VHH binders against Radiation response metalloprotease IrrE (irrE). Designs and how they scored, part 36

Target 1, 256 residues: Radiation response metalloprotease IrrE (irrE), of Deinococcus deserti (c1cz84)
Amino acid sequence: PTALAAAKARMRELAASYGAGLPGRDTHSLMHGLDGITLTFMPMGQRDGAYDPEHHVILINSQVRPERQRFTLAHEISHALLLGDDDLLSDLHDEYEGDRLEQVIETLCNVGAAALLMPAELIDDLLTRFGPTGRALAELARRADVSATSALYALAERTAPPVIYAVCALSRQEDEGEGGGAKELTVRASSASAGVKYSLSAGTPVPDDHPAALALDTRLPLAQDSYVPFRSGRRMPAYVDAFPERQRVLVSFALP
Short names: E, the ipSAE of ESMFold2; O, the ipSAE of OpenDDE; V2, 0.75 times the mean of E and O plus 0.25 times the DockQ between their complexes.

## First folded at step 17 (VHH; framework vhh_gocatamig_d2)

Design m8 (from r1 with T102R S105K; at its last look DockQ between E and O 0.83; V2 from the best seeds 0.67)
Fold by OpenDDE, look of step 17:
Structure m8 (fold): chain B 256 residues (1-256), chain A 124 residues (1-124)
Amino acid sequence: as target 1 above (256 residues)
Amino acid sequence: EVQLVESGGGLVQPGGSLTLSCAASGFTFSSYILSWYRQAPGKKRELVAGITREGSKVYMDSVEGRFTISRDNAKNSVYLQMNSLRAEDTAVYYCAREVYYRNPKGYTGGTDYWGQGTLVTVSS
């Protein structure tokens, strides 16, 4: 395993261990295992949160949505967990420097946050009940009270290949003048199960006749043989499960 | 009555330094988060810096490394040391008291009191 893969695995273990001792997953409960650390909500501008190890304070932006706050809190807790693991921290410093180290730390904290809010048992249960589907993705996001994007990455990591997940939503076409530009369905986020070589890029347009688009229009789940709509114009055959929610559609592509 | 009174604003050249002060009264100063905001002409008011009860600090990206927020609980005052000032730092600067409270879904908060502001002009 790559150094990064090993670090991610360790981070998940830390998060899982911490989570196992929690009385719940609400904002207050999430702090239960962190003795001596204060949780403070305040305006932070464009910043979502921070962990201050000097003052033993987790800061959360009071001006963001509660769901975002909760994820941010889990992220900041992960910072604290990471800093509490001398071995992991040492390994990271041996392998990475400068901006790259910072980036890796942030990535690991996101991994920790996801693992804390979406335990492996939850994901496995949903995959068992619903299969690797858009519905599973929707249920995970709902039950864990996380963004669809966060759920997407977590679900993809635990899904047996080959599957691609996507969150699709309507976007305004930039080029059309002052008038009500035609809304286009595009990929907002995508993630593939391990070993899948293909990636569906954010911003990829979804054709109007695609099952994902139809599901959004009809507001009914749709599952059928179709294709992955790559930006290149390539159409890869896939079994598509599209689950519409509000102004988005959660999609899984099962590859042959 | 809760009062926040800013001072220290003025005209300064680019690259110069200025220290803003905010004197607070009418509340238990040590129990509150304090912040500095600024509003430039034609722009929205924006958070510049915040400091918690414990002394943890937050800065907007554009002032990080140049500005320092501090507090003196004994003097019921919060300060903003501004170094390496730029023309884009020109604004009315406001002292603010921050509050947050728990609701069934989590926490919410914001500014409940503002000072009158002090003008900082950075011009050659």
Scores: ipSAE 0.772, ipTM 0.931, lowest interface PAE 0.6, mean pLDDT 93
Fold by ESMFold2, look of step 17:
Structure m8 (fold): chain B 256 residues (1-256), chain A 124 residues (1-124)
Amino acid sequence: as target 1 above (256 residues)
Amino acid sequence: EVQLVESGGGLVQPGGSLTLSCAASGFTFSSYILSWYRQAPGKKRELVAGITREGSKVYMDSVEGRFTISRDNAKNSVYLQMNSLRAEDTAVYYCAREVYYRNPKGYTGGTDYWGQGTLVTVSS
């Protein structure tokens, strides 16, 4: 495996070990695993948080919404875990430097945060119960209390059959002439299970007659044979499972 | 009575330096987070720097590298060392005590006490 894949695996292992001792995954529960590290909340302007290894302090911006504080805390815990693992840190410095090293560290801390908030056993339970579906995506986001986009990436990574997941939402479109706007259903984010060589671009329009658009319009889940609506206009056959939620629809495309 | 009293403001040439001080009384100083804010004419009051009980420091981007916050718990004082001053640093600078508390959704924070401010003017 690549150096990045190995580093991600180690980061998930560190997050899982940290999480094993927690009573839960809410902000208050995440703090129970801190040992020798002080958690403090303070104004931080535009920054969400920081980890200060010199003073052993995790700082969280007290001026942001609670759900943002939770993800930020998980991210900063991952910084502390990474810095405390000499082998991982050495491997990263051997492989990366400069701006690329900083990018990899931030990527790994997001991987760690996701693993901490969405334990593998939760993902596997949902895949067993609901299959690799839009419903499983919705349930993961709901039960782990994370964004649909975070859940989408975590679910795709653990899905064995060839599936594309997408989060689709309405976006505003300005009309020419008289100056009006219509809302169009578009792909906001997408990810696929291992081995799938196809992807949906963010911003790809979802046709009005597609099951995803119909599910959103009726506010009822819909599952049927249909297609992946690629931005190029290509229509690849797929079994579509569309789960509407508020102003968006969570979709899986099971490939033949 | 909680009091925060700023001093050290004045007129300074661009590129110059000033040290602001904030003397605190009426509370256990070492137990609190302290911050500096500033308010330029026609602008909202904005965070400049903050320092935790442990000594961790936060700065706004425009002052990082030029300003240093510090505290002396024996003197119940927090300081702002301002170097390489620019015209845009002209403002009234306020010392603030920060608090946070748990609530059902997470944590809420805010400033519960302000000083009266000290004017810093940077001009040629």
Scores: ipSAE 0.583, ipTM 0.867, lowest interface PAE 1.6, mean pLDDT 90
ESMFold2 (binder alone), look of step 17: mean pLDDT 82; pTM 0.824
ESMFold2, look of step 18: ipSAE 0.579; ipTM 0.862
ESMFold2 (binder alone), look of step 18: mean pLDDT 82; pTM 0.821
OpenDDE, look of step 18: ipSAE 0.651; ipTM 0.900

## First folded at step 18 (VHH; framework vhh_gocatamig_d2)

Design n1 (from m8 with K105R; at its last look DockQ between E and O 0.84; V2 from the best seeds 0.65)
Fold by ESMFold2, look of step 18:
Structure n1 (fold): chain B 256 residues (1-256), chain A 124 residues (1-124)
Amino acid sequence: as target 1 above (256 residues)
Amino acid sequence: EVQLVESGGGLVQPGGSLTLSCAASGFTFSSYILSWYRQAPGKKRELVAGITREGSKVYMDSVEGRFTISRDNAKNSVYLQMNSLRAEDTAVYYCAREVYYRNPRGYTGGTDYWGQGTLVTVSS
């Protein structure tokens, strides 16, 4: 494991320990575990939040959507947890410096926020019940009350077999004709389980005869052998599980 | 009666400095979050800086490093030290009292009192 992988693992442990003492994972419950840290909501312009270790204050932008406040609070709690772990902090300063250190810290705090909002036992339960599927992705997002994109990354991190997850939705494409708002199913976000060397880019079109497109059109889940539709035009064989939800489809591509 | 009274505005050359003051009365000053906003001609009013009861500070990106907000609870006053002023900083600057309230899923904030504003002009 890399230095970054070890740091992420430690961050997840810190988040899990914090979360174990909470009555829940909604915004008001997350505040319950703060000790010696004051939480304040105020206008912050374009910034979502901040952690001020000098004054022991977490600041959350009072003018953003509630789900954004919740994520930001979890992120700032992760800053406080990181700064309270001498071994982790020392390891980071030994390995990274300057702008790279700042980027790694922010990455770790996003990892901590995800772990806090989506506990490992919830993810593992869903993987046991539904497998590494579009259905599991949908259930994680719903039960943890997080975006499908956040759930996608968290699910991929804990999926052992080689799987690519994607969130796909209809988008408008440029056209000169009177029906210029033609809709095309495209990948909005994707992430893969550990060890998968392939990536599926945002904006990649999904063909109309692909199981993901069919599932969205029919509003019925569909699972069958098919392929990963890479932007390059390559079609890699995969078992596709497509779970339609509202105006999008949540997809897993299981690779042999 | 709650009052917020700004002072210290004026004409200053690019690169110059200016200190704005806001004198507060009619409420327990130390219990509130105070902010500075500005409104340039033809623009929306925007947050410049804010300061919590504990002294934590927030700045918009374009002024961070040049502006400093501070408060003196004994004098019921909040200040904005503006250094390295640029033409783009020209605006009416307003002192504001911030509040926030719990809602079902989180918190919502707003400004419940504004000062009358003080004009800052940065021009050759």
Scores: ipSAE 0.561, ipTM 0.855, lowest interface PAE 1.7, mean pLDDT 90
Fold by OpenDDE, look of step 18:
Structure n1 (fold): chain B 256 residues (1-256), chain A 124 residues (1-124)
Amino acid sequence: as target 1 above (256 residues)
Amino acid sequence: EVQLVESGGGLVQPGGSLTLSCAASGFTFSSYILSWYRQAPGKKRELVAGITREGSKVYMDSVEGRFTISRDNAKNSVYLQMNSLRAEDTAVYYCAREVYYRNPRGYTGGTDYWGQGTLVTVSS
């Protein structure tokens, strides 16, 4: 556990260092610091991307959405950064083998990607401006042009107060026979700030009278004292900030 | 005129090997990504392998380790070496030229030219 934590920290440092030298965070700008590595878009079937160190080429699937391309690019750049750090690579090889090593590498590259696309300064700025709120989560996703889920994890990691973040969205109830089944609001992803042992499981239903549901229905942001809606039925008191976007609600639960 | 002409298809036993060739003409071969697709009866056409102008390669998961894509720019040709062939590899195999272009939000692309295809049948 300590080895992985250290590796993640190093990966964030590499990403931050690389990002600091970039003229921007768009797809073209992201490649600016990689001398000798070329970027190539091509159909790749179900694969999002790859880094080819032999030919010094990053491959990106040309058939996926631009947002996905951008994240994938950051991920592949992180591969390059990781491979460029002999000490980190050596440590990883000492600690992990086989499929586990590959898994850890992928995890680290995701960490690097997130750090590259959502720099600490951006997150801190948003937290300062908006507080640890659903609004902050929405703004981070928008400004960084990343998925709400990616933003959620990054934001939670840098939030000092005890807060649970959640992305909630409408889902079709599986029991829909032939008739237009009622849409239910459920948790898609959740993450908590450091020190908070609670989180919401994916698929957790949000009651119709909950502020998050009301926000979605009214299409207005809502902030009020309420509760964390755990799947177990437990209701933990929390100050809820719900920010609706289209068919989803970005939510923060501030814990006492 | 851009042309892609496949060859090398045929009947082969399971576990056998076959090499497909695609001869290209009518364009600057070295400037393009080339790929192999296949279409089995009743199934959608699927990407089998791709190769960039630099030589980077991609494969579909089911053929990884068994198939090898390569190119010879001097001969304007792309190849697919198929080893350890399986019944499920039976399909018409197509050579393709790949292109991509930038849009305001990113990049998109796909195949702009196809060969006529060559049939590969893997059967005992």
Scores: ipSAE 0.616, ipTM 0.891, lowest interface PAE 0.7, mean pLDDT 92
ESMFold2 (binder alone), look of step 18: mean pLDDT 82; pTM 0.828

Design n2 (from m8 with S35A V58I; at its last look DockQ between E and O 0.85; V2 from the best seeds 0.64)
Fold by ESMFold2, look of step 18:
Structure n2 (fold): chain B 256 residues (1-256), chain A 124 residues (1-124)
Amino acid sequence: as target 1 above (256 residues)
Amino acid sequence: EVQLVESGGGLVQPGGSLTLSCAASGFTFSSYILAWYRQAPGKKRELVAGITREGSKIYMDSVEGRFTISRDNAKNSVYLQMNSLRAEDTAVYYCAREVYYRNPKGYTGGTDYWGQGTLVTVSS
């Protein structure tokens, strides 16, 4: 394991310990475990939030949607947890500096937020009940009340078999002038289980005859042998599970 | 009646300094979040700096390091110290009272009272 992998594991431990004492995972319940830290909301322009350890305040942008506030709060709690762990903080300063250190800290706080909102027990239960599928991805997003993208990364992290997950949605091809383009199904986000060497790039078009496109058109789940539609045009065989949801489709590609 | 009255605006040269003041009345000042906004001609009003009851401060990226917000609860006043002024800082500056309310999933909030504004012009 790398230094980053060890730091992520520690961050998940801190989040799990914090979460064990909570009455729930809603915004109001998330603060229950903090001692002496005040939650304050105000307009913050483009910033989502901040943690002020000097005044013991977590600030959240009051002008964003409640769902965004919740994730941001979990992220700022993770900042507080990280700063309170002397060993983790020391290890990070030993390994990273400058802009890289800041990027790693933000990555770790996203890992902590995800772990806090999507406990490992929930993810493991869904994997047991539904397998590593688009349906499991949809259920995780629903039960944890998080974005499909957040759920996708968390599910991939805990999936043992070789699977690529994707969230695909319609996009409009917009000219610089006025007017609209035809809608095209594209990959919005993707992540794979550990050890998978293939990646599915954001923006990759999904062919109209692919099970993901058919599931979206019919609004019915499809599961069948098909392929990963790489942006290069390469089609790697995979068992595809496509679960349509509103204006998008949640997909898993199980690899041999 | 809630009132916020700004003062201290004026004409300054680039690189200069200016202190804005906002005198508040009609509410329990120490219990509220205060902020400064600005609006340049033809642009939308934007947050410049804010300060919580606890003293936590936030700044727009372009002013951080140059501007300092502060409050004096005994005088019911909030201040904006502006240093190293640039032409782009030219705007009407507004004092604001920020509020938020709990809802089932989180909070909603914004500015519920504005001052009349004070003009800052940075020009040779």
Scores: ipSAE 0.555, ipTM 0.849, lowest interface PAE 1.7, mean pLDDT 90
Fold by OpenDDE, look of step 18:
Structure n2 (fold): chain B 256 residues (1-256), chain A 124 residues (1-124)
Amino acid sequence: as target 1 above (256 residues)
Amino acid sequence: EVQLVESGGGLVQPGGSLTLSCAASGFTFSSYILAWYRQAPGKKRELVAGITREGSKIYMDSVEGRFTISRDNAKNSVYLQMNSLRAEDTAVYYCAREVYYRNPKGYTGGTDYWGQGTLVTVSS
């Protein structure tokens, strides 16, 4: 656990260092710091991307959405950064092998990608402006052009107060046959700030009278004292900030 | 005129090997990504392998380790070495030229030219 944590920290440093020299965070700008590496778009079937260190090429699937391409690019850049750090690579090889090593590398590259696309300065700025709120989460996702889930993890990691973040969305109830089954609001992803031992599991239903549900229904942001809706039925008191977007609600639960 | 002409298809037994060739003409071969696709009866056409200008290679999962794509720019040709052939590899194989372009939101791409295809039949 400590080895992985250290590796993640190193990846964030590498990404931050690389990002500091970039003229921007768009797809073209992201490649600016990689001398000798070519960016190539092509059909890749079900694969999103690849880094080929032999030919010094980053491959991106030309058939996926631009947002996905951008994240994939950041991921592949992280591969390049990781491979460029002999010490980190050596440590990884010492600690992990086989499929586990590959898995860890992929995890680290995701960490790198997130750090590259969502710089600490951006997150800190948003937290300052909006506080640890659902709105902050929404703004981070929007400004960084990343998935709400990616933004959620990054924001939680940098949030000092005890807060749980959640992405909630409407789901079709499986049990109702061919007919227009009632849509239920459920948690899609959740993450807590450091030190908070609680989180919401994916699929957790949000009651209809909960502020998050009300926000979605009214399409208005809502902030009030309420509770964390755990799947167990436990209701933990929290100040809730719910920010609705289309068919989803970005939510923060500030814990006492 | 851009042309891609496949050859090398035929009947082969399971576990056998076959090499497909594609001869290209009418364009600067070295400037393009090339790929092999296949289409089995009743199935959609699928990417088998691609090779970039730089020589980077991509494979579909089911052929990884068995097939090898290569190119010879001097001969304006792309090849697909197929080893350990299986019945499920039976298909018409197509050579393709791949292109990509920038759009306002990013990049998109695909095949702009196809060969006529060559039939590969793997059967006992």
Scores: ipSAE 0.588, ipTM 0.855, lowest interface PAE 1.0, mean pLDDT 92
ESMFold2 (binder alone), look of step 18: mean pLDDT 82; pTM 0.826

Design n3 (from m8 with G109A; at its last look DockQ between E and O 0.74; V2 from the best seeds 0.00; counts 0 for: pae E 2.5 > 2)
Fold by OpenDDE, look of step 18:
Structure n3 (fold): chain B 256 residues (1-256), chain A 124 residues (1-124)
Amino acid sequence: as target 1 above (256 residues)
Amino acid sequence: EVQLVESGGGLVQPGGSLTLSCAASGFTFSSYILSWYRQAPGKKRELVAGITREGSKVYMDSVEGRFTISRDNAKNSVYLQMNSLRAEDTAVYYCAREVYYRNPKGYTAGTDYWGQGTLVTVSS
């Protein structure tokens, strides 16, 4: 656990250092710091991308959406950064083997990608402007052009107060037959700030009378004292900030 | 005129090997990504393998370790070495030229030229 945490921290440092020298965070700008590496877009079937260190090429699947391409690019850049750090690589090889090593590397590259696309300064700025709220989460996702889930994890990591973040969206209830089954609001992803041991499980239903549900229905932001809706039925008191977007609602639960 | 001409297809037994060739003409071969696709009866055309101008390679999962794509720029040719062939590899195989370009939202890519295809039949 400590080895992985240290590796993640190092990966964030590498990404931050690399990002500090970039003229921007668009796809073209992201490559600016990689001398000798070529970016190539091509059909790749089900694969999102790859880094080929032998030929010094980053491959991106041309058939996926631009937003996905951008994240993939950041991920592949992180591969390059990781491979460029002999100490980190050595430590990883000492600690992990086989499929586990590969998994850890992929995890680290995701961490790097997130750190690259969502700089600490951006997150801190948003937290300052909007507070640890559903709105902050929405703004981070929008400004960084990343998935709400990616933004959620990054925001939670940098939030000092005890807060749970959640992405909630409408799901079709499986049990109702061929007819227009009632849509239910459920948690898609959740993450808590450091020190908070609780989070919401994916698939957790949000009651219809909950502020998050009301926000989605009214399409208006809502902030009020309420509760964290755990799957167990437990209701933990929290100040809730719910920010609706299309068919989803970004929610923060500030814990006392 | 851009041309891609496939050859090397035929009947082969399961576990057998076959090498496909694609001869290209009418363009600067070394400047382009080349790919192999296949289309089985009643199925959609699918990417089998691609190779960049730098020599980087991509494979579909089902052929990884069995197939090898390569190119010879001096001969303006791309190849697909197929080993350990299976019945499910039966298809018409197409050579393709890939292109990509920058747009305001990023990059888009697609195939702009196809060969006529060569039939590979794997059967006992």
Scores: ipSAE 0.675, ipTM 0.891, lowest interface PAE 0.7, mean pLDDT 93
Fold by ESMFold2, look of step 18:
Structure n3 (fold): chain B 256 residues (1-256), chain A 124 residues (1-124)
Amino acid sequence: as target 1 above (256 residues)
Amino acid sequence: EVQLVESGGGLVQPGGSLTLSCAASGFTFSSYILSWYRQAPGKKRELVAGITREGSKVYMDSVEGRFTISRDNAKNSVYLQMNSLRAEDTAVYYCAREVYYRNPKGYTAGTDYWGQGTLVTVSS
């Protein structure tokens, strides 16, 4: 495996070990593993958080939504875990430098945060129970109490068959003067399992007669043969599982 | 009675400097997070800088490198050193006390006390 793949695997191990000592994965419980580090919530403007090793403080922006605070806390805990692992830190400095090193560290801390909030055992259980479906995506987001987008990436990473996952929601198109301000269903986020060479771009419109649009309109889950509606106009055959939730629809496209 | 009293505002040329002070009373100063906010005409009040009990500092991007927040726990005071002032720094500046506490879903945070403000005008 590449140096990055090895570093990600180690980061997941560190997160799993930290998580094993916790009474739960809510924001309050995440703090139980901290020793000698002070957690502080304060206004931070546009910044989500910071880890200050000199003052032994994790800072979380008090002005953002609670679910973002929780993910940010998990991210900053991952910084502390990374900084405390001499072998991992040495391997990163051997392979990366400058801006690239900083980017890799932030990537690893996102990997650690996801692993802490969404343990592999939970993801595997949901894949076993529900398959690689929109339902599994919805259940992961609900049970781990994370955003659908965070759950989407974590689920895709562990899905073996070729699947594209998407979160779709209505957006208002720009008013074109004569009262053309209609809402249309668009892809808000998407990710695919390993080996899938196709991507579904954010902003891609979903046709009104697509199972995802129908599931949202009726507020009933729908699963049937249909297609991936790529922005290019290509329509690739896929088994679509559309799971409506509140004002969005969580979708999987199982590829043949 | 909690009080936060700002001073040091005034008129200054672009490129100039000012030091704002905030004298605090009625609470254990060393146990609290202190922040500076500003409000320009027609704009929302926005964070400028903050400092934790431990001395960790936060700055908005627009002021980082030009402004320095500090605290003196012996004098119950927090300061904002403003250098290289620009016209867009013109605002009323407020001292604030930040708090957070545990609740069943996580943590709730807010600003529970504000000073009266001190006007900074950057103009030739």
Scores: ipSAE 0.412, ipTM 0.781, lowest interface PAE 2.5, mean pLDDT 89
ESMFold2 (binder alone), look of step 18: mean pLDDT 83; pTM 0.823

